# Ledger of designs, part 49: miniprotein binders against p81326

Target 1, 226 residues: p81326
Amino acid sequence: MLHFGGFIMEINHISKILEKEREEYIRNKVEEYLKQGFSKDDAVNKANQSWRTYIGHRIQDVIYNLLKKFLKDSGLKVTTDKALNNRNLPEELDKVKRLIAINYGEYLFLPDADVIVYKVENNDIKIIAIISVKNSFRERRFETTYWKLKLKESPVTSHIKVFLATPDKDNEISYKCPNGKPKKMRIILEYELDGIYFLKEDFEETEKAKHFGKIVEDIIEISKKL

## First folded at step 17 (miniprotein)

Design Bl4
Fold by OpenDDE base, fold request of step 18:
Structure Bl4 (fold): chain B 226 residues (1-226), chain A 83 residues (1-83)
Amino acid sequence: as target 1 above (226 residues)
Amino acid sequence: SDLEKFAEQLIEFAEYLIRLAEEYLEEGKPQFAIEWLELAVRFLQMALELARKNNLDELAERIEKLIERAKELIERAEKIKES
């Protein structure tokens, strides 16, 4: 119990550490954009946008590596949508790519998949889960939900669990009804997704909304049922 | 054992964090490298506790070496930060 508590606490530091870069990053980017001839206000806005992109990728990378290490011993493999964006893929990854593809009639497109968890059994690949990692919800608030719904439309992908992992920096989805007012985003995300995992301590826990520390166990359990 | 596996997982993740910190050092950002290294040390300390409790001496020794490496990197980063 103590070790798990400690682990949970340390996971929460990931976001905190990343956020420490913000001030310096913004300052540097503002200077860069000013040199490019942007106004001060435009430079600040662009810097903030750049930061959101930067921090988003950084947290995704950390979470990917975390899951990679903690799922490995369970015989589970992880990849990313970025790794699948190649013309020439190893056979295994090509199969993974095909198994997560969404049909749009004439076209197949991949869902946003920051982390893809799969297993290989008897040369067959089973996709277990897709984890979307979001630092904030300022943009594309329901994108993960869209992909979940699209994945449900096909018997090929309907079994794939879609999870959201977030530190919820802006406290947008940490509680369902703060101050008695329903938070639409929390309610919808929790309803539509298979789970929300928080990289923070202060959130409303439910059956679907858990601390990120539980995601490994949950994924392993799901993998045993597939 | 499950505990041994968990300890190994902690080690591997800590090693990743150390590599991440080294990247920050290369980028001239020692202040952030230190933060990641300190986090790595905490994960390693958790692993060390598990190893010791389960009499995994070889694993404990490996972890201790990693902790030392991380601490050395912290010291280096601090020196860079102060310069």
Scores: ipSAE 0.863, ipTM 0.943, lowest interface PAE 0.5, mean pLDDT 93
Fold by OpenDDE base, fold request of step 18:
Structure Bl4 (fold): chain B 226 residues (1-226), chain A 83 residues (1-83)
Amino acid sequence: as target 1 above (226 residues)
Amino acid sequence: SDLEKFAEQLIEFAEYLIRLAEEYLEEGKPQFAIEWLELAVRFLQMALELARKNNLDELAERIEKLIERAKELIERAEKIKES
């Protein structure tokens, strides 16, 4: 239990470390855009947009690698939607791609999938979970929910768990009813998704809303039932 | 054992963080490299505690060497930061 507590605490530092880059990143980008001839206001705005993209990718990469390491011994594999966007996929990844594809009639499209967890048994692939990693919810607040609902519509994909992982630095979904006011986004995300995992301490814990430290165990448990 | 597996997972993740820190060093950002290295050391210390408690001497020795390497990288990064 003590080791798990320590592990949880260290997970919370990931987001904190990443956020330390913000000031320097913004400063450098503002200078860059000013040199390109943008106004100060435009430079600041562009720098902030660039930061959101940058930090989003960085946290996704760290979480991907974390899950990769901590799921490996359970025989579970991880990939990303980006890795599947290739014309020449290995057979295994081609199968993964097909097993998460959503049918739109004439077209198949992939859900947004920052992390895809799957297992290989006797050359058969079973998709276990898709994890969306969100640093902030300023944009595309319900996109993950959309994909969950779409995956649920097909017997091929209906078993796939969809999780959200976030540090929720702006406390947008940490509590259901802060100050007695319902947070629509938290309530809907928790209702529609299979789980929300927080990379922070200060949040309202529920059956579906847990600390990120529990995600590995939850995924392993799900994998045993498939 | 489950504890041994968990210790190994901690080690592997710490090794990733060390590589991440090295990338920051290559980018000329020693201040952030140090932060990741310190985090790596903390994960390794957790693994070391597990190894010692379970009398996994070989694993403990491996972890200690990794901690030493990470600390050396911190010292190097600090020197770069000060220059």
Scores: ipSAE 0.862, ipTM 0.943, lowest interface PAE 0.5, mean pLDDT 93
Fold by ESMFold2, fold request of step 18:
Structure Bl4 (fold): chain B 226 residues (1-226), chain A 83 residues (1-83)
Amino acid sequence: as target 1 above (226 residues)
Amino acid sequence: SDLEKFAEQLIEFAEYLIRLAEEYLEEGKPQFAIEWLELAVRFLQMALELARKNNLDELAERIEKLIERAKELIERAEKIKES
């Protein structure tokens, strides 16, 4: 695949553009909640929660559309956790859902995957990767590593690559050893996951920690081995 | 060819970004729509470079029209922003 330097850099603008909305979004939501009769403190808390939900969904939607466009001509298809939870699934997506389900004894649950990449060969479906999209690491710090470990437990799902995509605005995982001290979260995420893809320019690049614009080539190469 | 496929992928993603910007315009948020439109133009310019280098004249003409349309939307959004 051909990669212009500009393509990788322009991808990093997505999170920057979205972040420009935050101040106005929160101001408008606080006003809206105050008009509904909430106290100032409650309105602020509700506005911040609303922003977290909004920005998370928006980043996921942009990433989904990017991957869908750039993977299509390599015979790769893209879906989402939201689409798989739809009641009236097409047969193809129903098979995807069954193939990614995790066994908890009598119960089967879907991993918390935001974006799922798969291919179809002679009506046989092969799941290639899941991408977890995290705007912040506030309360779900190691969720993605849990799903990687669970997927490794079965030969049916052990081949599935688990990636994390993040702007990491607050630099929680951008560097392995900031100030000369090991950063636990970055080290564990990089060790356990198949890759971390940053939606920004400033981070420590490694074999597993890359610019998000590299993810398309990586997924295509993995798919050729499966 | 791989280059032609990549140009089409850039175009398709840019068209998504234009649709996203149009949603912001409908919400009365032209200042954010402009940001997405400018990003879409940059992807279209990359696609145009590929088309011209590979003598894909019909594709290049199509991309030039898309860039013109996106720039017209930027001008419209600027007028809305100032009003």
Scores: ipSAE 0.827, ipTM 0.932, lowest interface PAE 0.6, mean pLDDT 89
Fold by ESMFold2, look of step 17:
Structure Bl4 (fold): chain B 226 residues (1-226), chain A 83 residues (1-83)
Amino acid sequence: as target 1 above (226 residues)
Amino acid sequence: SDLEKFAEQLIEFAEYLIRLAEEYLEEGKPQFAIEWLELAVRFLQMALELARKNNLDELAERIEKLIERAKELIERAEKIKES
């Protein structure tokens, strides 16, 4: 109990620790691209793109491992979209993949589901939640919202909670009305999604916008209702 | 108990962080390994406080040994950083 604030505070450090790699990463990548013959401007652009991909995957990996450790004693299992895209899936994961796939006529696609939480009950698999991990909102700002809407179209997937996890370092969605003006992106994301979980302390808390450290309790509570 | 389970979860996550730090050490990046090890120690210290307040002496001893191991890794990483 006395460690609730401590747990949340330490979780916020994960994003900060990863960001300390940025300067060295960018410097090394620029040097690599310059050696390949790219101009300075092109090398910098490519290095920044590489960093955005790298940091996104790193945050996702830490979140995956955190959820795996803190959810296991509640009978909940965790996997990733990367694992589901592997060839020759184990039977259990193949079932998970089929349960979250969206049908577009002759095509079948996985939603933006970086991390998937599910349980196995009476030999049946029930998907509890998917978590989209976003480091920035420069591109594909409402992708997660789109996938929530698609999951709502079918009674077999409409129960699946769709969460967004983000450090939101640049404060793109941290406040509903920064400087007195409504931030459309924050308002729409919060309205459409089941929750937004921030990997930092400085943001506007609401019923759906919470510290990331609270996601474990929320997922466990939801799982008890299914 | 729920507190004992939470302490074990804190320990397991800290062990993951220690393994992550060891990967950074193997890559020759001790400056980043130290950051992850210090975070792991803070989670272990939370688990230790829970164990001590609840008179879980064997668990507390295990956690103390893990903290000692993590601090030894920090010292090793500092030496590598300075070499």
Scores: ipSAE 0.790, ipTM 0.917, lowest interface PAE 0.7, mean pLDDT 89
Fold by OpenDDE base, fold request of step 18:
Structure Bl4 (fold): chain B 226 residues (1-226), chain A 83 residues (1-83)
Amino acid sequence: as target 1 above (226 residues)
Amino acid sequence: SDLEKFAEQLIEFAEYLIRLAEEYLEEGKPQFAIEWLELAVRFLQMALELARKNNLDELAERIEKLIERAKELIERAEKIKES
C-alpha cells in the first residue's frame, strides 16, 4: 500500500513540474511575439496558445514513456498516432494503423490517439486501448468521446478501450456534482469513455474515474481478456 | 518476482527522466532539469526500497549507482543555475 501511495504521489508531480515552465515560457514567447510586431494583447494571446500546445505535447510525451516502461514487461507495446503518420511504416505499425482506422465511407481516418496500447500474439496484433492525454479541456471537450463512439460503431474496433488521462488543472471534470450541480462534462466523459485517469489527488473517485497510477494494472487486466 | 519487475520498471522510467533532464540542461534550463532529476531520484529510492526488502543486492547496488549519478547531475545543474 505504501509503495503504491508513493507511486501515486510521484505521478502527480509530473504535471506540477511541467507547469513550472509556464511562467518562463509565456514570458519568452510574449517577448518573441512583441519583437515580431504584435501588440501586447496579441502577443499574450499567442503565447498562451503556444503554451497550451507545448504543455500538451510535453505531458503526452511523459505519459507515453511512462506507459511504455511500465507495460513492457507485460508484453504490451505502445505507439502514437504521430508515429503512424508515415508513408513507410514497419509491418507491425501498419497493422496497428489499420486496426484503429475509422470508416467514413470513402475515407478511413485515425482517431486522435496520444497513446495506443497493443499486443502481438502469434503475429496477430490486438489493439487494447487508446489513451487520450489532455492537460486542459478548453477546446474539443468531447473529442475523446467522439472517437470512442466512432470506434464502437465497428466490430473491428468496438473492443478498443478508450481512456482519458488528465491532471485536470482547472477542476473541470474532477467532480460530478460539485455544490449539488452536475458537471456535464465529467458525467458525459465518464459515461462514454471506458475510464478517466487523473494525474492529481483531488478528484471524485468512481469505478471509471481513478488515479492514473491504476491505469497500468487496468490495461494489463484488459489485455488478458482479449 | 512482480516486485522485482516493478523495481526495474521504476529504474527504466527514472532513466528516462534523467535523459529528459539532460535535454533541459542542453536547452539551458537547469532549473527544470533539477526538478526532473529529483523526481528520478524519488523513483529510484522507491526501487531501492523494493530491492532491499527483497534482498536483491545486485539490483540495489545498481540503483544506488543511478541515484549517485542523478545527484551528481543535480549538483552540476545547480552550478549551472548559479552561474
Scores: ipSAE 0.863, ipTM 0.944, lowest interface PAE 0.5, mean pLDDT 93
Fold by ESMFold2, fold request of step 18:
Structure Bl4 (fold): chain B 226 residues (1-226), chain A 83 residues (1-83)
Amino acid sequence: as target 1 above (226 residues)
Amino acid sequence: SDLEKFAEQLIEFAEYLIRLAEEYLEEGKPQFAIEWLELAVRFLQMALELARKNNLDELAERIEKLIERAKELIERAEKIKES
């Protein structure tokens, strides 16, 4: 598939547009929390947490819709962890859920997979990739690598590619060796994951660290091998 | 063709962006709606270039109407923003 440079460049605007909401969002939330009786410091902390939840949901929604549109003509379907946790699952999604569940002895749990790509062949479902969407790495810094390692442990799930998608606004993982010192988080994430896809222009590009717009071609090529 | 499929995918994503912008307009946030609409127009313009280069006249006409609709929404949002 042919990727135009314009496509790559325009995708990087998604996170920029969303970030323009931050100041107004936080201001409105601080006012709301002050009216509820919280101190200024508590209101600010709660507003920032609210923003992180809001922006994470919004970024995931945009990525889900992008992948759904650009993958469908290759016979690939896209769903989300939210859809899989719904009380009333269609049969197809119930099968997807069962295929990504991880066994912990007597218990089964879903990995933290924000977006799931799969295909249906001869009434059979094959999971191609999961994408973790992270706006920041404040908490659970290596959560995505944990899920990759767990999926790798079983022959049923070992083929599933695990990708990270991030704007990485604060440059927490954008460079391997800023100031000549290894950045542990970037190096380990790149080593363990199948790819890191940045929703911005300024990062250290490698074979596994790419512009988000490249993810469509990568997923399609992987799906042909499975 | 693969180029026709890519153009259609650009259109469908742009239509999603337009719907997202309409949500912002409904929330009384025209300044953000404009940003999403301008992005949608850029994706539609990419699709239009592909359609014209490949002599896909029906597709090009559909894209032109979508661009016109998006630009009308931008104009509407600008008037709301100025108020």
Scores: ipSAE 0.832, ipTM 0.933, lowest interface PAE 0.6, mean pLDDT 90

Design Bl5
Fold by OpenDDE base, fold request of step 18:
Structure Bl5 (fold): chain B 226 residues (1-226), chain A 83 residues (1-83)
Amino acid sequence: as target 1 above (226 residues)
Amino acid sequence: SDAEKFAEQLIEFAEYLIRLAEEYLEEGKPKFAIEWLELAVRFLQMALEKARKNNLDELAERIEKLIERAKELIERAEKIKES
């Protein structure tokens, strides 16, 4: 129990460390944009947009590597949607790409998938889970839900679990009914997704809303049933 | 054993964090590199505790060496930060 507690605490530090960069990053970017001739207001806005992109990628990379290391011994592999955006994919990744594709009639598109967990059994690939990693919910609040619903519509992809991982720094989805008022976004995300995993301590735990430290065990358990 | 596997996973993740810290050093961000290295040390300490509790002496020794390496990198990063 104590060791798990320690692990949980250290996971929470990931987001904290990343957020420490914000002030310096914003300052440097504002200065850069001012030098480029933008107004102060434009420079600040651009810097904030740049930060959102930067921090989003950083947290995704850390989470990807975390999952990669902690799932490896279970025979599970991980990749990303970005890795699948190649014309010359290895056979394994080409199969992964095809197995997560969503049909739109004339076109196939991939869901947003920051982390894709899969296993290889007897040369067959089974997709276990897609994890969306979001630092904040200012934009595309229900995008992950959309992809879950789309994946659910096909028997090819309906088994794929879709998880959201977030530090939820702005407490947008940490609680269902803070002050007696329902948080629509938390309720909908928890209802539609297979799980929400928090990289923080202060959140309302439920069957589907857990600390990120539980995601590895949950994925392994799911993988045994597929 | 499960304990050994978990310790190895912690080690591998800590090694990733060390590499990440090195990238921050290359970017001229020693302050943040130190933060990642300190996190790596904490993960390694967890691995060390797990190894010791399970009498995995060889693994414990390996972890101790990694901790020492990470600490040396912290010291280096601190010197860069002060310069």
Scores: ipSAE 0.858, ipTM 0.941, lowest interface PAE 0.6, mean pLDDT 93
Fold by ESMFold2, fold request of step 18:
Structure Bl5 (fold): chain B 226 residues (1-226), chain A 83 residues (1-83)
Amino acid sequence: as target 1 above (226 residues)
Amino acid sequence: SDAEKFAEQLIEFAEYLIRLAEEYLEEGKPKFAIEWLELAVRFLQMALEKARKNNLDELAERIEKLIERAKELIERAEKIKES
């Protein structure tokens, strides 16, 4: 049916192509910060932080467009956290926003989600999955697991699958027991989340840890059960 | 058919990659644009294989023309890179 190996192989080139920009991007940003009067050390640090933001947004945009194209013919729609924060939200997206919101007493907050997959059946909206896109795990390593646990607290959101998509270039979660020792971050993320999807070739595959190219079939299969 | 739908999805994603490459060309970054265009061609070639194996001749002709146009963009980007 699906030419699985070829599709997965080509998807893994996305993160490789993006990484080729890094050196030029950082060099240009250091120059910009030096012109603003920052020391060399501060300029380098700021340039590296700028790169991490840039690459994260670019990976998210590519994932959004991939999912939108490959899920459309299965009756599935895709939106983003940015679209849900837009003023004068279309009625359909306003409903999506309300369906993922979490109640904290007097306050209502959206979980941190980069890409949201949903379907519309009989004028009803069902949220299928939330995909968090992470380029690194430097600061908020377990934020995605927190939101999964919060979504599980309510019967109206407990069905929502929470996935992590990552190139994991620094191999922070690629293996469960590197050098024979359990990697806490990989083990907890895999245990709590519904899936981890890698945008690279070299990682330990499990029932929940898969090549990113498999996410399309997984989401379609899940949607048929709702 | 499922094969026709998958080929169309590959085409649509390749068209997105071409638009991304055009953004790099506008930024004066032809070497990165070429990388994205070459990836787009690989997705189009995958779609072409699918179309040919399923005797979807009209679709195959359309994909061949898209590949030609993507390769023309690569040639343009190569000229920009050389200058």
Scores: ipSAE 0.832, ipTM 0.933, lowest interface PAE 0.6, mean pLDDT 89
Fold by OpenDDE base, fold request of step 18:
Structure Bl5 (fold): chain B 226 residues (1-226), chain A 83 residues (1-83)
Amino acid sequence: as target 1 above (226 residues)
Amino acid sequence: SDAEKFAEQLIEFAEYLIRLAEEYLEEGKPKFAIEWLELAVRFLQMALEKARKNNLDELAERIEKLIERAKELIERAEKIKES
């Protein structure tokens, strides 16, 4: 039995370490914006926006690398939507791009995909899962669900699992009905998505809402069925 | 073996964290570099336990060297933080 307990605990530290940067980052950015001539209120707002972007990218990168390493030995590959937004793609990535594209009639667009998990079998590519990594839900609350629903509309993409990974630092979706009050966002996200994976301990676990430490196993299991 | 694979996965992720910490050091952020290095060491310790339990001596030795390297980087980062 993989001492999953220790592994799970260490995963929780990822978000904790990243959040330690916030105070210093905000302070430095506020000072920078003040020097640029912004008001105190504007400087604070801009600093907070900058932080959201910064921390969002940082957590996405860490999660991407984690999944890349822990899925590799299972014959699974990972990429990102950003990697697919190149003019000259290797054949493999070009195929991946085509297999996740959503049809809008005259146009094909890619879903937001922080992590794309796929396998290659006999030169055939199968998309296994798309993972959205979000540090917070202040903006675009249901964007991931939109993409999931769009992917369901095509037999080409309907099999693709869509997962959300989050530390949910603001406890927006950690519980369905905290204090007897329904959390609309948690309920809808859990209903529409194939799973929610938390990089924290304090959350309501369900069949679809799990600790992030389980995501690797779940993806591998899904990959065996496809 | 599954144990060996898991140990290697832990090592590879820890190596990523070490590289990440080195980037923080280059950016003049030793405090945060230390945090990532400590996390890397904990992952390596998990790998080491797995390697030892399964009599993977060569792998264990490799992991021990990586732990040593990470600890040396922590010491360096602490010195930078105090300066």
Scores: ipSAE 0.857, ipTM 0.941, lowest interface PAE 0.6, mean pLDDT 93
Fold by ESMFold2, look of step 17:
Structure Bl5 (fold): chain B 226 residues (1-226), chain A 83 residues (1-83)
Amino acid sequence: as target 1 above (226 residues)
Amino acid sequence: SDAEKFAEQLIEFAEYLIRLAEEYLEEGKPKFAIEWLELAVRFLQMALEKARKNNLDELAERIEKLIERAKELIERAEKIKES
C-alpha cells in the first residue's frame, strides 16, 4: 500500500529536522535562566530538561498526526494519553481509557501510552496498539516493557500490541551486540515488546526492529486479524 | 483505488507539515520552517508521482498547485531569513 523506500527515507528526516533545533533552543534557554538569576550550571541543567520536554512533545505530535492520516482509511482511530486525561472526556474516549487501564487493587492506572490506535465496530471498541515515544533512554529505560507485561496479565488486554518509537540518536538501543558485547537494553526491549520502530537509517534491523515507516502497514495487518 | 487513497494520505500529512512550518514562521524561525516545508514538498512530489502513474489528472493538478504554494512559502521564508 505504501512506497516502502521513498516513504521510509522521508520519514527519517523528521527526527533530523527536530534535532537541528537543539543548539539554538539550549542557547536561548540558558540565556533566559541566567537572566532569572540562576548559576550557569543550573541554567544549563534547566535548559536541557526544557529541551527534553519540548522535543518529546514535538516528536509525539508528529507521530500522532502521521498515524492519524495514514490509518484513517483503514477504519482505525488514533488518540493520545493527553486526550484521555482531559476532564470532559467524550464517551468513546472514556471507553478507550477504561480498556487500557491496569488494575492495582483499589487503584486503577493508565499505562504510559503516548499514542493509542483503536477501532470501533458495532458500537464496540477494540484497542489495537499503543505506541510509546522515547527520544532518549537516559531515564525509565524499561518502562514500556513493564507496561507490556502488565497488559499481558489480563485476557481483556493481552491482545494489545505495544510498540516503541524512537530516533535513538545516541545509539543506546540501535545494535544488539556493539563491539561484540550484548546490549542488554536492546535485547530485552526487542524480546518483550511487539516492535521497535526507529526514526533513523542506521540501526540493526530485525523482525521486530524496523524503520518507523513500516509501522503503518504493520498496524493495518494486525487490525485485520482482530 | 489504493493509489488514490495513499496519495490523499500523503497530501494530508504534507498539509500538516506546512501548518507546522507556518508556526515556525510566526515564531520568527524561518530556518526551521524551510526544513519542514521542504519535507512537505517531498511528500507532495511522492503523491504527484502516484497520481500521474494512475492517470488521476484532477488530483495531479491539485497536487501541483499545492507544491507551487509550498515553494512560494519557502521563498518567503528565505527572504525573512536573509533580512
Scores: ipSAE 0.827, ipTM 0.931, lowest interface PAE 0.6, mean pLDDT 89
Fold by OpenDDE base, fold request of step 18:
Structure Bl5 (fold): chain B 226 residues (1-226), chain A 83 residues (1-83)
Amino acid sequence: as target 1 above (226 residues)
Amino acid sequence: SDAEKFAEQLIEFAEYLIRLAEEYLEEGKPKFAIEWLELAVRFLQMALEKARKNNLDELAERIEKLIERAKELIERAEKIKES
């Protein structure tokens, strides 16, 4: 029996550790921007924006590596949208890129995909899931939902599961109806996405809203059905 | 075995965290490096428990060595932090 409790707890520490950098990071960036001639208010705002970008990338990298390690033995591969932005891609990644592309008539664009999970069977690539990793929802709250809906429009991509992974630091989507008031964002994200996975303990669990510790098993299960 | 696979996964992730911590050390952030190393140790401890419960002695020994290495890195990071 996987003492899932310990694993779950340690996953939660990922976000906690990352958040410990915030104060120092903000302080340093504010100082930097002040030296560049920005006003105090502008410096603070810019520092906060910089932090959001920084922490976002950091958590994405950690989650990517986590999924990479824990999915490997299941024969599942992972990549990122960033890895697909190269002009010269290996054949496998070029196929992955094509299989997640969204048609906009004259143009094909990739969805935002912090993690792409796929399998290779008989030289055929099957995309299993896209995981969007968000530290906070202050900006582009429904971006992942948009991509899910777009992927759903094509028979080529409609099978692709889209998951959101988040520590939800600001408790924006942790509960559906806190204090009896519906949280629009939680409800919509849960409705439109295939799952929301929390890197925290304090959230309302549902069929679609689970702890991040379950994502590996869920992805493996999905992969067996595809 | 599933137990062995899971232990190996934990090890590999812990090794990633150790590398991450080393990057923080290189960036002059020993405080945060320590946090990642401590997390790595906890994952390794989970792996060790799994290995021991399944009589994977060789794997257990490997994990113990990794824990030791991580602890040594913590000590080094603490010294850097105090300097």
Scores: ipSAE 0.857, ipTM 0.941, lowest interface PAE 0.6, mean pLDDT 93
Fold by ESMFold2, fold request of step 18:
Structure Bl5 (fold): chain B 226 residues (1-226), chain A 83 residues (1-83)
Amino acid sequence: as target 1 above (226 residues)
Amino acid sequence: SDAEKFAEQLIEFAEYLIRLAEEYLEEGKPKFAIEWLELAVRFLQMALEKARKNNLDELAERIEKLIERAKELIERAEKIKES
């Protein structure tokens, strides 16, 4: 259904629009920090950190809403780690939280699960996929891979697909062997994860590395087999 | 039908983008609100083409009204930007 001029092209505009905000956002934040008395260098560092937080939340919100709208007619529900961390959880979300928790003996922790897709059958919940949303890989490079490995350790979570969604603006994982040398991060992420979905056009497409617009169909097909 | 479901999904996502643009307007950022509204119109146009191609006349009329409303919001945002 997806082709040259359609759905994939329009989805890639999301990251382009967000990037247009960057320069004005950083400029305004630098001015704010300078007025607070920070040095120029400190103000710039703080502004860049603020941008990384802002853009990360914005991308997650857009992806959450996209998945929610395009998956609902297939009987699939979507939630977020923020929603699961609320103190007063509805019973359904409390079950979702317990079904993705990772056991560390006496302690249970949630994986890095920005967006969670699940289905409800006869009041039972089946977790289908977890999508980690990363704008940049400069820090916390393999966090998503760690969570995939932990989920594989338990029979109750081993079926959960773990996907990475990214604009990868700086081409940190876009190609397996840029300049003739293997890119460690791309190779390991593709090997360990169930899929990498790019919010841009220019990347090396493989059986696991795809345009983000393909994620809806992939999740639906997986849900039919679980 | 599957075509009708997909058109409805495109509409719902466009409506989310319009709400996102309205947040930018509330924050006094009409320049960026316009960007999101223009994207919403592109998704609505895609939905309209799906509806017309599949002879979904009532749905097409509804989509046309949504596009007109989104374009009115763009005009309002342009006036705010020029202020």
Scores: ipSAE 0.822, ipTM 0.930, lowest interface PAE 0.6, mean pLDDT 89

